# VHH binders against Inositol-pentakisphosphate 2-kinase (IPK1), part 4

Target 1, 281 residues: Inositol-pentakisphosphate 2-kinase (IPK1), of Saccharomyces cerevisiae (q06667)
Amino acid sequence: MQVIGRGGANILIDYGDPTWLWRCCIRWPDLLSSNNSYTIKNISYIKDYVEPLLHGLLCPMYLIDVDIEAIRPILSDFILNLDDKVVKVIKIKNLTNNTSNLILNNHFLKSYCSQNLQTVILELKPKWLYYDTDYCRNCTHNAFKGRGTKYCYNQLLMNPAHLELIFGECNIFPVKFKDAMHEYLRNDNNIFKILYDLQKKLTKNTTPISDIKSINDVNDEHLLLMTLRDVTCFIEWNSAENALHVNIIDVDLKPKEKWTHWTKTYSQLTSSQKIYHTSNK
Key: E = the ipSAE of ESMFold2; O = the ipSAE of OpenDDE; V2 = 0.75 times the mean of E and O plus 0.25 times the DockQ between their complexes.

## First folded at step 1 (VHH)

Design b1 (framework vhh_enristomig)
Fold by ESMFold2-Fast, scan of step 1:
Structure b1 (fold): chain B 281 residues (1-281), chain A 122 residues (1-122)
Amino acid sequence: as target 1 above (281 residues)
Amino acid sequence: EVQLLESGGGEVQPGGSLRLSCAASGFTFSSYAISWYRQAPGKQREWVSTIYSGGSTNYAESVKGRFTISRDNAKNTLYLQMSSLRAEDTAVYYCARDLYYGSWLPYEFDYWGQGTLVTVKP
C-alpha cells in the first residue's frame, strides 16, 4: 500500500488492486471526522448535481468504508487526530493501469502510453473555457504564474490544428491516434465543447466575480461552475477499437469560503499583463 | 462516535418563548464553533446562529434581538433561548458542528443532530 499521487486536498493510494485506487480527503489536517463528513457531502453533490450535467463521462467512483487500522500508517502522516473508526474513501477506477510510460508532461497536459503503443492517454485540465473578459483567462493566469502560453485550450477549441503544437513535442504518438484526435475535435460532442457550453450556461446564472463582495453573493450555480472549471479529463485511445473514451475526475464540491481566493485571483489578473488571442470569444 | 442530540421543542403561541438544548458527545466540545440551523416544511435548511469556541456569537438578521445562543462547556451543551416567537419561526431546529470554526454555511458543518420541532400556532 503506497501513496502514488497527491492533489491539493486528496491523496491517491495504491492498495494492490490494478483496477481501483483509494482517494482519501486530507483537506482538514486536524481531524479525520471532518474529512469524512466532507467526503459524504461531496459524493452526494457529485451524484445529485455533477453527474446529470456530465452523464456518462464521470470516472466510476464509489463511497466505501475502510477500517482505520488498515490505513493508519499512511493517514497518520496527513491527519493529526484519527478520531473515527472508519475512513470514508472514494474508490475510483485506475485510469492509467494499462499504461507504463509518461511520454509528455508540461503545464498544458500529461500523456501516457502502453509499452506497445496500443493505448495512449491524455490527462488535461481545460480550466476556464468560457470567459466573459476580452482577454484569455487561462493564458493570462499562466503568464501571471510565470508559465508559457504556447498551448491553450481556448485556442484548441477555436482551431483543432492547435493540436499539432502539442503533438510536435513528442514523436512517439501513433498516426492513428493523432487522426482520431483530429476527428474527435471536429465533432461538436467533444469534451471541450461540452465544458464550454456548460460553463457559458452557468455563467449567465451566476454573480460575476467582480460583483462578489461577501459569501452571501455565492450561490450553488457558482459552486457548480467552479467545479466545472477545475475538472481533470482523461482521454484514452485504444488501437483495437480505434475509439476515444473520456473519463472526468476532480469534480469536487467547492466551499463557499473559497470566494475570497477567487476574487483575489480575479483582481490579480485584471491588474496583470493580459494575454489576448487573435480571435476573442 | 460524534453525536449531537437536540431537545426542548414543542408547541407555543405567538409571542411565547422556548429554550432548545443540544447535548454533544464524542469530541472536544470546547474546541469547536457550534451552530443552530432550522428547516421549515418545503424549504432548505437555513442558518440561525453560531457560537464560537471563544464565546463570540453571530445571528441571522431575522432572529437578532429575539434569540440568544449560549454554551456550557462543562456540560458539553449548546442552548438557544427563543423569545417573541412568530409563526415564521415554525421549523425543525438542528445543531451542527462547524468544520471551519466560524463558517455560517450549512454545507461546511459536520454531524447534524436529529432535530427538534418548534411549532408556533395561535
Scores: ipSAE 0.000, ipTM 0.130, lowest interface PAE 18.0, mean pLDDT 82

Design b10 (framework vhh_7xy4_2)
Fold by ESMFold2-Fast, scan of step 1:
Structure b10 (fold): chain B 281 residues (1-281), chain A 122 residues (1-122)
Amino acid sequence: as target 1 above (281 residues)
Amino acid sequence: QLQLVESGGGLVQPGGSLRLSCAASGFTFSSYYMAWVRQPHGKGLEYIATISSSGSYTYYSDSVKGRFTISRDNAKNTLYLQMNSLKPEDTAMYYCATLWFGELYDYGMDVKGQGTQVTVSS
């Protein structure tokens, strides 16, 4: 049993099953019961609000109960008070279990492959595909964080040839895989177009971040929009089938209390050196 | 010693057609994705079309979709752009480009040829 992935709000645990992982909430470091309550609420949110928008694209996930004694050695490093007898865990499908070779890892994406190159996986976070500013939100944020601005999913939406930046980073991508990706981007039902359209629709019904002055200005549409700006997409190609399969994870309910963080980030970026994609709008 | 040589440009009336060619030498042409880009006088480069190494997949800018067709002949090391229903706004120097070596896919950073001028005017 070991932690194989870690974020600010969740950890991923390998518990010895090659098909499944345990995803545990650690957002509230003081109290297990707070994380359990959130996990129950989060699963209900995903079922009622996220699944209808991303039907058929969500990674298989199940709410389960794990005995605290089975997981105590790991959780005690993340949560101070283990005040419940069970842990509410999301059992999530292991999307990389047949692809052991990490062949590309940068701020834009990760890529994995099988030993014989019969399977290739892209792991990526598209982030802000639709934005209501005149500058690129993703590129400006990456520059602010001291990261390169070489790759941009918004530029990929404007020009599918931008995909060649991904291929240029790794010379072992199979030709059939590259061709499958080009074909996928020509389909208007590709994941980037889907997320862009959903973000655009939700933005029209939400208070602009510049206008949020209190927690009461944050509505449910804003929380859903922020979820869609923080998803992780796995695109898997298999040579035998010569088809692409998309799974989306990290579709979590955002706490309304994060409005202070969102407004702070907005102010920082508005005052920073902005990056524009000056072409046909 | 990679070299790209564009040809086929000229003066045409609105609604006319032109076929551009790009002769490639000094590299294994069939292994590279290729693009056509254009530059109006005194302006920046504008992406027009891309074609995969096999020729099976093509992409076009919205301004030329349905009017232009990109193709390649790997046996002849030649890239083509068939331009139909030409408009005055298509007036530009046209370049072929390769995406063969480099981390950045900025059309200003990859190898491009000398260009061929297309002028659409009555």
Scores: ipSAE 0.000, ipTM 0.158, lowest interface PAE 18.4, mean pLDDT 82

Design b2 (framework vhh_enristomig; at its last look DockQ between E and O 0.01; V2 from the best seeds 0.00; counts 0 for: pae E 19.5 > 2, grease 26.6 > 24.2, SAP .768 > .668, placed apart)
Fold by ESMFold2-Fast, scan of step 1:
Structure b2 (fold): chain B 281 residues (1-281), chain A 121 residues (1-121)
Amino acid sequence: as target 1 above (281 residues)
Amino acid sequence: EVQLLESGGGEVQPGGSLRLSCAASGFTFDDYAISWYRQAPGKQREWVSTITSGGDTNYAESVKGRFTISRDNAKNTLYLQMSSLRAEDTAVYYCAKVYSLWGDYYPFDYWGQGTLVTVKP
């Protein structure tokens, strides 16, 4: 058992099963009980609010209880007071289990493949697919951060040929995989269209970011919208089936306290050089 | 018990060069892809480069053409040759065994302390 990955709020633990990982919340470094409480609340949020919107697309995940003594040597490095007897852990599917090679990694996406190229996985973060500004939120934000604007999910949503720009970064993608992706994006049931429609619907039920003045202006619909603006999508292709399978992850409950970050970012982008391209009305 | 020990950091002028090393033990080094990551103060850890067990390399766009990753399997050592260094390259650099991680996760080995690179303006 070992820690194999760390994010800002979570660690990933390899416990000897190649198919599954343990995800442990470490957002609150003072008390294990604080992290446990959030994990319970988070899994309830995912089951009750996120799963109905993304039915059939959500990555398999399970809330489990792990005895503190089994993971204490690991968690003591991240949490000061281990004040609960059990740790609330999310057992999550290892979505890259069938792949050993990271073949593409940039600000737009990651791609993984098996040694024989019979499995290809794309990891994508579509972000703001629907936006109510006249400028492209994603491109403007990327430019503000110095990332450039070569790749855009909003351009991809409007024109599937945008995929050719992405595929040009890596010459080893199988032809059958590229063809499957082009076919998938021509279908209105693709994940980008689904997320676009959901974000558009939720935007109508939320306070515009420009009008948020306090934490009391943030409702549950706004938190759902922000979750859907920050999901990670996995598209897996296997040559045997010659089909694409989508799994969505990073569907966690956002703290309402992040409203200050959201309003600050909005203000910064409104005052920056804006990037205009495809309408998403 | 996986151990990775980074070295070679220091202060350098813009446009300068540094070579980082990572000494690995506790696993069959030859069989695994190994990556370099970096973390600047107040920022998230970001991926820099990966070299596979077969020697194939991949680089973040910000360092492509300036950094070269290599490995010496006989010495169980990973290298990062950095050239044309910029103020933006200032960070603590970490060596990590590759696990094909996703999302906002970076590979983590809690025994690693990293090596600091400072590019003085």
Scores: ipSAE 0.096, ipTM 0.499, lowest interface PAE 4.0, mean pLDDT 84
Fold by OpenDDE, look of step 2:
Structure b2 (fold): chain B 281 residues (1-281), chain A 121 residues (1-121)
Amino acid sequence: as target 1 above (281 residues)
Amino acid sequence: EVQLLESGGGEVQPGGSLRLSCAASGFTFDDYAISWYRQAPGKQREWVSTITSGGDTNYAESVKGRFTISRDNAKNTLYLQMSSLRAEDTAVYYCAKVYSLWGDYYPFDYWGQGTLVTVKP
């Protein structure tokens, strides 16, 4: 058993099943019970609000109970008080199980492939695809954080040829894979377009997040919007079928208490160097 | 001050229909999702339905297909059309300015006083 992924809110645990992973919330480092409570809420949120929007695209996942003794050696590094006898864990499908090589790795993109290049997987973080500002919110934010990429997922929506910047100088990708991706991006039902449209709709149907002044100003649309702005997408291609399969993960419920962080970020970006694109849909 | 006032409750026979109303004031009604909850005798309060500011609706499985939530933003009013009522629908129904996920209560959110719905022969 080992931790194979670490984020601010969750860890991924390989517990010995090649097909499945344990996703454990560590958002509250003080108490296990707090994390458990959230996880229950989170699964309900995903089921009731996210899944209907992203039907068929969500990564297979479901809630399970794990005995604390089975996972204590791992959790003790992340949670101070293990005050429950069980850990609420999201059992999630291992989407990289059929790959062995990591061929691209940056903050916003990872790519995996099988040894024989018959399977290629893109792990994409298309953060904040829709924005209603003059500047690109995501690119500006990345710049502010000292992060730099040569590509923008928003721009990918405007021009599928932008995909070449995502691939960079990597010459490992099969031609058929690249062609499939180009075709996919020309389809109006691609995952980026879906996310963009959903975010746009939600943005238009609620008050700006920047206008939130208290926790009571946070509504359901805000929460859902912030979820969709922070998802991770997996696109798998296999040579046998020459088809793309899309899965979405990291569709977690955002705590309402994060509104202070959201508004602060908006404020910071207004005073930062802004990144502008020539066009925005 | 946020105020929520429920009305429309009463006694009805099984299979009957009722329409509940909730008058809201003290906040920008159009900007918020609004929800119905209910509490049956001896049971915990449970989530029934939510309508978002954008008009999207969601329902508990127990009422899906029988209840319809709607809102009139011009009147700052929330509605719950109940049909095919069952004995198990007997409860005090509450209007709530709360995030309705999984039926949990969020601190500092607002509830009405409730209206009683009794379904019996």
Scores: ipSAE 0.000, ipTM 0.200, lowest interface PAE 15.4, mean pLDDT 87
Fold by ESMFold2, look of step 2:
Structure b2 (fold): chain B 281 residues (1-281), chain A 121 residues (1-121)
Amino acid sequence: as target 1 above (281 residues)
Amino acid sequence: EVQLLESGGGEVQPGGSLRLSCAASGFTFDDYAISWYRQAPGKQREWVSTITSGGDTNYAESVKGRFTISRDNAKNTLYLQMSSLRAEDTAVYYCAKVYSLWGDYYPFDYWGQGTLVTVKP
């Protein structure tokens, strides 16, 4: 049993099953019961509010109970008081192959291929596909952070030829994969269009970030909008089917307390040099 | 491979109605916007109507209020209900798998033989 991944609030555990992983919340380092309570709330949020919007794109996940004694050696490194007999764990499908090679890696895109080049996996974070400012929020934020990113998922949504910038000079990708991606992006119901439409609808129905003055101004639609702005998309292609399989993960409930970060970032970008695109909004 | 088979054309009187069908195969029909185009003798092919994968419809100004586009995803079939037909509607009608670019829809270069609609004077 081994931790194979860690975010700020969660760890991924390989427990010996090639198909499934355990995702455990470790956000509260003091009490297991606090993490269990959040996990229950989070899965309910996902099932009640997120899954209906994503219509089968959501990665399969299930709440399960794990005996504390089975996982204690792992959790004792992260949580001081294991004050429950049961750990609430989200069982998620393993979307990668352990033998896949990483071939592109930056802040918002990772790509992997099998050694025989029969499978390609894209792990991507589209972020703000819809923005109600006259500047591109993704590109302006990247410039503020000094990232030098040459691609934009909003531009990809509007022009499939933008894939050439995303892949750059990497020539490993099979031509059939590239053709499948171009065809997918021309499809009116691709994941970028779906996320754009959801973000647009939620933005139109919520108070702008610039107008949030206190935690009491943060409503459920703000939380849902910020969830959809931070998802991770997996696009898997295999040559045998010559088809794309798309899954979304990282749909966790955002704490309302994050509003101070959101407003701070907005203020920083307002005073930054803006990046503009000619967009057809 | 992509196949598009248009049918339902024929000869009608002015003010009459026809229902065109397009049977599609060789791609995942549900995932794409599909359009009708038409080409009158001596003219360029022109866009008539589009229905998105989500069911939203758009029409050329010349046919608004007279034509209705619809789709049956279970049968992989696109329809065009035409009413109040005029001599100007005489054309070969084609369906097309389309893609979105900059908010507009463009046909893939896969065309069937089309179906002829003739409106009598």
Scores: ipSAE 0.000, ipTM 0.150, lowest interface PAE 19.5, mean pLDDT 84
ESMFold2 (binder alone), look of step 2: mean pLDDT 85; pTM 0.846

Design b3 (framework vhh_gefurulimab)
Fold by ESMFold2-Fast, scan of step 1:
Structure b3 (fold): chain B 281 residues (1-281), chain A 123 residues (1-123)
Amino acid sequence: as target 1 above (281 residues)
Amino acid sequence: EVQLVESGGGLVKPGGSLRLSCAASGFTFSSYAAAWFRQAPGKEREFVSAIYSGGSTTYADSVKGRFTISRDNAKNSLYLQMNSLRAEDTAVYYCAAGLYWSTYDYPSEYDYWGQGTLVTVSS
């Protein structure tokens, strides 16, 4: 049993099953019960609000109960008070089980392949595809963080030829894979277009971030929009089928308390060096 | 391959009732919000009623209390029970389905549409 992934709010645990991973909430370091309560609420949120929007695209996941004694040696490193007898865990599909060779890793995306190049996976976070500012939110944020702005999902959304820049970073990509990606991006039902359309629609029904002055200005629609701006997409290509399959993860309910972080980031970006592209509104 | 097929329209007298049905095929209907829209002669298409995938409903003010929207996910079907019909309800009624959970009253938000069924309310 070992931790194989760590985010700010969750850990991924390898418990000896090649097909499945345990995803445990560790957002609240003081109490296990706080994390358990959130996990229950989060699964209900995903089922009722996220699944209808991304049906057929979500990574398989299940809420399970794990005895605290089975997981105590790991969880005690992350949570101070293990005040429940059971841990609420999300059992999620292991999307990289057969593709352990990391062939590309930058701020824009990660890519994995099988040893014989039969399978290629792209792992990416599209983030803010639709934006209502006159500048590209993603590029402006990357520049603010000191990251490169050579690659952009909004540029990719506007021009599929942008994909050639990312292919230039790794000469190991199979020709059939590259052809499949170009074909996929020519179809308007690709994941970038789907997320763009969903973000655009939700933005019309939410308070502009510049107008959020208190936690009372944050509604459920805003939280759903923020979830869609923070998803992780796995695009998998298999040479035998010569088809692409998309799995989406990190579709979590955001705490309303994060409104202060969102408004702070907005203020920082509006006063920073802005990056402009052709409008995709 | 994706289809929405309406049925149940017809001629009815003022004060009468009709039940419209919409059969969905070629997609996972249970994941979609569904709605009824109508278009009267010489007017633009207007919102009538919508039902979210989770069962929550909304109605146009003009039909509230008279019409009831419902769905049967096991049968991939959407229904509109129309009571106390008025001459002003005369229109072609359209079934629509969309993946979005908000902005139910805009036709442009819906991905799939039926061909329509005519409802005529006259003496």
Scores: ipSAE 0.000, ipTM 0.104, lowest interface PAE 18.2, mean pLDDT 84

Design b4 (framework vhh_gefurulimab)
Fold by ESMFold2-Fast, scan of step 1:
Structure b4 (fold): chain B 281 residues (1-281), chain A 123 residues (1-123)
Amino acid sequence: as target 1 above (281 residues)
Amino acid sequence: EVQLVESGGGLVKPGGSLRLSCAASGRTFDDYAAAWFRQAPGKEREFVSAISWSGDTTYADSVKGRFTISRDNAKNSLYLQMNSLRAEDTAVYYCAARYLGSYYLTEYAYDYWGQGTLVTVSS
């Protein structure tokens, strides 16, 4: 049993099953019960609000109970008070289990492959695809943080040929895989177009970030919009089937308290070096 | 995929009743969840009631016990029976539908909308 991944709010645990991982919330370092309460609420949110919008695209996941004694050696490093006898865990499909080689890792995406190159996986975070500003929010934010702006999901959305810049960084991508990706991106049912359309729809029903002055200005539509701006997408290609399979993860309910972070980021970006592309609106 | 047309709105006295209808066309309604939303003058649109494809229902607290949502899949129709009407029920009522099963309390979950029907509750 070992931690194989960590985000700001969650850890991924390898518990000895090759097809499944345990995803544990560690957002509240003081109390296990706080993380458990959130995990229950989060699964309900995903089932009731996220699954209907992304039907058929969500990574398989299940709420399970794990005895605290089975997981105590790991969780005691992340949570100070283990005040519940059971841990609410999300059992999630291991989407990289059939790939052992990380072949590309940049600010735009990660790519994994099997040793025989018959399976290729892309791990990507499209972030803000639809934006209501005149500048590209993703590129402007990356520039503000000192990150690269060579690759952009909004440019990819406007022009599938943008993908060739990324493929040029790694000479081992199979030709069939590259062809499958270009065909996929020319189809309007691709994941970037789906997320763009959903973000656009939700943006029209939410208070602009510039107008949020208190926690009471944050509604449920805003939280769902922020979820869709922070998802992780996995695209898997297999040479035998020559088809692409998409799984989405990190579809978590955002705490309303993050409104201060969102408004601060907005203010920072409006005062920074802005990066513009042809409008995608 | 579906087109929705509301009917049954009108002027009614406080304490009175109205039945709203929503007719769906374009495809079979069987797999759709449906809902009623309303928008009062000068206010934002709010949730009223929803029904799943299997007949499970939910209601806003302000209408619970007074309104009843129902559907007739053979007629591709959705209904809202409104009893004990109050002045604060005055609004344009909208029919909404979404493909695949479950209802939701938020506007963004619904892809198909009617044009609305006006309900005025006044003496």
Scores: ipSAE 0.000, ipTM 0.105, lowest interface PAE 20.4, mean pLDDT 84

Design b5 (framework vhh_7xy4_2)
Fold by ESMFold2-Fast, scan of step 1:
Order: structure tokens, then sequence, then C-alpha cells
Structure b5 (fold): chain B 281 residues (1-281), chain A 122 residues (1-122)
């Protein structure tokens, strides 16, 4: 058993099953019970609100109980008080179990491949595909954080040929894979178009972040919009099938308490050096 | 301002040992997991090892398990990597990294230091 992925809110655990991983909430460092309560609420939110919007695209995931003693050596490093006898865990499909070679890792995406190059996986986080500012929110945020801005999902969304810049970073990509990706992006039924349309629809029907002055101003549609702005997408290609399969993950309910973070980031970006592209509206 | 300063690299013979250090400042060191990553000349970043904020949990890439040991001294805001049984394949620029946000399967580190060069020459 080992932690193979970490974030501020979750850890991803390899427990010896090649098909499945355990995803454990660590958002509240003080109490296991707080994380457990959230995890139950989160899976209900995903099934009731996110799944209908992204039907057929969500990574398989299941709420399970794990005995605290089985996971104590790992969780004790992330949670101060293990005050429940079980841990509420999301058992999630291991989307890279047949692709152990990381062949590309940059600010835009990660790519994995099988040893024989017959399977290629892209791991990507499109973030704000639709934005209501006159500047590219993703590029402006990356620049503010000191990250690269060479590649952009909004530029990719406007021009599929942008993909050639990404492919140029790694000459190992199979030609059939590159062709499949170009065909996928020419189709309006691609994941970037789907997320863009959903974000656009929700943005038009929610209050602007600039209008949030307290936690009481955060509504459920804001939380759903913020979820869709923070998903992780996996695109898997298999040479035998010569088809692409998309799985979406990180579709978590955002705590309303994050309103202070969202409004702070908004203010910082509106006062920062902005990066502009052709309008995505 | 957040700073990570690596040291301890150098030229060693195969089978030799080196101890890398990373001095951290500008953030609450004990609140964050820390990692060592490396970049061989002309290749991408390779994950080596991670240690939890408390120091109670450590994780290693298969290429270094049993040879490298990651540790930290939270009182001194310092991260260490003890490297034993060094191989020519370990030749790379080694970076100390703060775990700000992780993607699935491999930690993604938004901040890394200037690095320290390790060369294992046969």
Amino acid sequence: as target 1 above (281 residues)
Amino acid sequence: QLQLVESGGGLVQPGGSLRLSCAASGFTFSDYAMAWVRQPHGKGLEYIATISGSGGSTYYSDSVKGRFTISRDNAKNTLYLQMNSLKPEDTAMYYCAKDILTGYYEPYFDYKGQGTQVTVSS
C-alpha cells in the first residue's frame, strides 16, 4: 500500500489492485469524521448533479468502507484525529494501470504509454474553457503563478492545429494516435466542446464571482460551475481498437468556504498582467 | 518569497554514495509534502521520492527503492536524499520540489529549486 498521488484535498492510494485505486479525502486535517461526512455528501452530489451533465463520461467510482487499522499508517500523516473506526473511501478505476511510462509532463498535460506504444493516455485539466473576462483566465492564472503559457486549452478549443505544438514536445507519439486525436478534436462532440458548453450555460445563469461578498452569496450552481472548471480528463487510445475513450475524474463538490479563495484569485488576476486570446464567447 | 536551495551533488564513481540537501524558506515547511525529482540531460522530469509533511510516510520510484532514502528535519526546514549504490543511470540534475498540487499517478510539483548536478561516471 502506497500513496501515488496527492493534493490539498485528496490522496490516491495503490493498495495492490491493478484495476482499482483508493481515493481518500484529506481536506479537513483535524478530523477523519469531517472527511468521512464530506465523502458521503460528495458521492451523492456527483451521482445527482454531475453525472446527469457528463453522462457516460465519468470514471467508474464507488463509495466503500475501509477499516481504519488497514489505512492508519498512511492517514495518520494527513489527519490529526482518526476519530472513526472506518474510512469512507472512493474506490476509483485505475486509468493508467497498463501504461507505466510517463512520456510527456508539462504545465498543459501528462502523457503515458505502454512499453509497446499500443496504448497512449493523456491526462489533462482544461480548467476555465468558458470565461466571462476579456482575458484568458487559464493563461493569466498560469502566468500569475509563474507557470508556462506556451500551450492553452482555450487556443486548442479555437484551433485544433494547436495540438501540433504539444505533439512536437515528444516525437514518440504513434502516427495513428496523432491522427485519432486530430479527428476527435474536429468532431464537435469532443470533451473540450462539451465542457465549454456546460460552463457557458452555467455561467450565464449564475451570479458573477465579483458579486460574492459572503458565504451566503454562494449558491449550488456556483459549486457545480466550479466543479466543472476543475475536472481532470483522461483520454485513452488503443492501437488495436484505434479508438479514443474519455474518462472524467475530480468532479468533487467544492466547499462553500472556498468563496474567499475564488474571490481572492479573481481580484489578483484582474490586477495582474493579463493574457489575451481571440474571444471564446 | 518561497525558496528551495539544493546542494550536495557532484561527481562519483559507480557504487558510490552522495547526500543531497534542500534548504527551504518562505513557507511553513512541516505543512507540505516534499519530493526529489531528477532530469537527465535531454530527458523529462523523473519522480524519485516523496516524504509527508510529518516525515512519517515515504514513497519511492521503483528505480531507486532500496538504494535511496528520503528524510527531513522540520526544525531546520531541510530535506535530504541519501543516495547509495549509485549507477551511471542516476546521472541527472536533481531538484527539490514542494508538493503544491498533485495529479493522479505521479505528483506534479509547481515549484522546484535550481537543482544540483549528480554525475555517476564509470
Scores: ipSAE 0.000, ipTM 0.113, lowest interface PAE 18.4, mean pLDDT 83

Design b6 (framework vhh_7ubx_2)
Fold by ESMFold2-Fast, scan of step 1:
Parts: structure tokens; sequence; C-alpha cells
Structure b6 (fold): chain B 281 residues (1-281), chain A 122 residues (1-122)
């Protein structure tokens, strides 16, 4: 049993099953019970609010109870007080199962493949596809943090040929895979278009970040919008079927208290060197 | 009035193939996620695959290369095409309406069929 992935709020544990992983909340370092309460609330949120919007695209996941003694050696490194007998865990599908070769890793995406190149997986975070600023929020944020702006999901959304810049970074991609991706991006039902449309719709029902002055200005639609701006998408291609399958993860409920972080980031970016795309309106 | 009826199970040799069908009635089939779940003797239920009305799927990787979920909305029918069957695929296969984050527990589906038995044996 080992930790194989970590975000700020969660760890991903390999417990010896090749098909499934345990995703454990570590957002509150003081108390296990706080993380358990959030995990229950989070699964209900995902079921009731996220799944209806992302029909058939969510990564398979299940809420389970894990005995604290089975997981104590790992969790004690992340949580100070293990004050509950069980850990509420999200058992989540291992989306990179059988694709152990990381063939591309940059600020835009990660790609994995099977040893025989019969399976290719893209792992990507589209972030802010719809934005109400006149500048590209993603590129401006990347520039602010000292990252490159060569690759952009908003450029990709406007022009599928933008993907050729990424394909040029790695000559291993099968031609059939590249063709399947270009065809997928020309279809109106691609994941970027779906997320763009959902973000646009939710933005119309939320207070602009520039106008948020208190926690009372953040409604539930804003939390859902921020969830959709922070999802991770996995696109899997299998040569036998020559088909693409999309799985979305990281669809977590955001605490309303993060409004101070969102407004601070907005202020920082507004005062930074902004990156504009020539045709986004 | 809501009914799900599975068919197509049986005894097959290892390496064989079967196509399971689930006939749905009593609701607007095209509006719902549809799921296949199996349960082997002495084991808990295991999710296999879910399909939405538009054909988008969520699939378990351990069976993904051998099992294909599909639907025909005009016929109100859900399918599971199974190839390269193994002894460990022996189970009762259930058709269920929806997808639930507690889908490892068959009791949390609002409707499921009685199941169709698949036995993979020499």
Amino acid sequence: as target 1 above (281 residues)
Amino acid sequence: QVQLVESGGGLVQPGGSLRLSCAASGFTFSDYYMTWVRQAPGKGPEWIATIYSGGSTMRDDSTKGRFTISRDNAKNTLYLQMTSLKPEDTALYYCARGYDFWSGYLEYFDYRGPGTQVTVSS
C-alpha cells in the first residue's frame, strides 16, 4: 500500500488492486472526522449537482468505509488526530491502469501509453474555458506563475488544429489516435465544448468575481462553476475499437470560504501582464 | 409497472462469447443512465458499465477490452456483449436503472432486473 498521487486536498492510494484506487480527503489536517464529514457531503454534491450536468462522463467512484487500522500507517502522515474508527474513502477507477509509460508531460497535458501503443491516454485540466474578462484567464495565470503560454485550451477550443503543436512534442502518437482526436474536436459534443457551454451558462447566474465583496455574494451556482473550472479529464483511445472514451475526475465541492482566494487571484491577474487572444469575445 | 428483464445468459466454455439483453418497460428509457452489475457467489456486487442516452459510457477497466455496453433506444433495450469469457466471469448479471455513487450496493438502485446467470466452465 502506497501513496501514488497528492493534491492539496486529497491523496491517491494504491492498495494492491490494479483496477481501483482509494482517494482520501486530507483537506483538514487536524481531524479525520472533519475530512469524513466533508467526504460524505462531497459525494452527495457530486451525485446531485455534478452528475446531472456531466451525463455519463464521470469516472466510476463509490463511497466506502475503510477500517482506520488498515490505513493508519499512511493517514497518520497527513492527519494529526485519527478520531474516527472508519475512514470515508472514495474508491475511484484507476484510469491509467495498463498505461504505465508517461510519454508527454508539460503545463498543458500529460500523456500515457501502453507498451505496444495500442492504448493512449491524455490527462488534462481545461480550467477556465469560459471567462468574463477580455484576456485569457488561463494564459494570464500561467504567465503570472512563470509558466509557458505556448499551449492553451482556449486556443484549442477555437481551432482544433492547435492540437498539432502538442502532437509535435512527441513523435510516438499513432496516426489513428491523432486522426481520432482531430475528428473528436470537430464534433460539437467534445468535452471542451461541453465544459465551455456549462461554464458560460453558470456564469450568467453568478456574481462576477470583480463584484464579490462578501461570502453572501457566493451562491451554489458559483461553487458548481468553480468545480467545473477545476476538473481533470482523461481521454482514452484504444486501437482495437478506434474509439475515444472520456472520464472526468476532481469534481469536488468547493468551500464558500474560498471566495477570498478567488477575489485575490482575480486582483493579482488584473494587475499583471495580461495575455489576449485575437478573436475571443 | 417499471420492469427490467434480462436474458441471454447460460453455460459457456472459457474463451466463449455471450450477448446479454435487458428489455425495459414502464418508463422513458432514453432519459436514463443504464447499468450492468454482476454478483458472483459469496461476493459483493461488482459494477461493470454504465451508458447514458447519447451513448456515453463509463466502464470498468478489468472487463473493458472484453465487454461492450450498448443501447437501442428505439427498442428500449440495453445490451452487454461479452467476449473471451473466463471462469471468474461466472456471476448473476443484473440490469439496473441509473448510476449511483453507492452502485456497489444493488439495493441503492431504484429498479433492477432479476438477473441472468452466466456460468463459464469446462
Scores: ipSAE 0.000, ipTM 0.206, lowest interface PAE 12.6, mean pLDDT 84

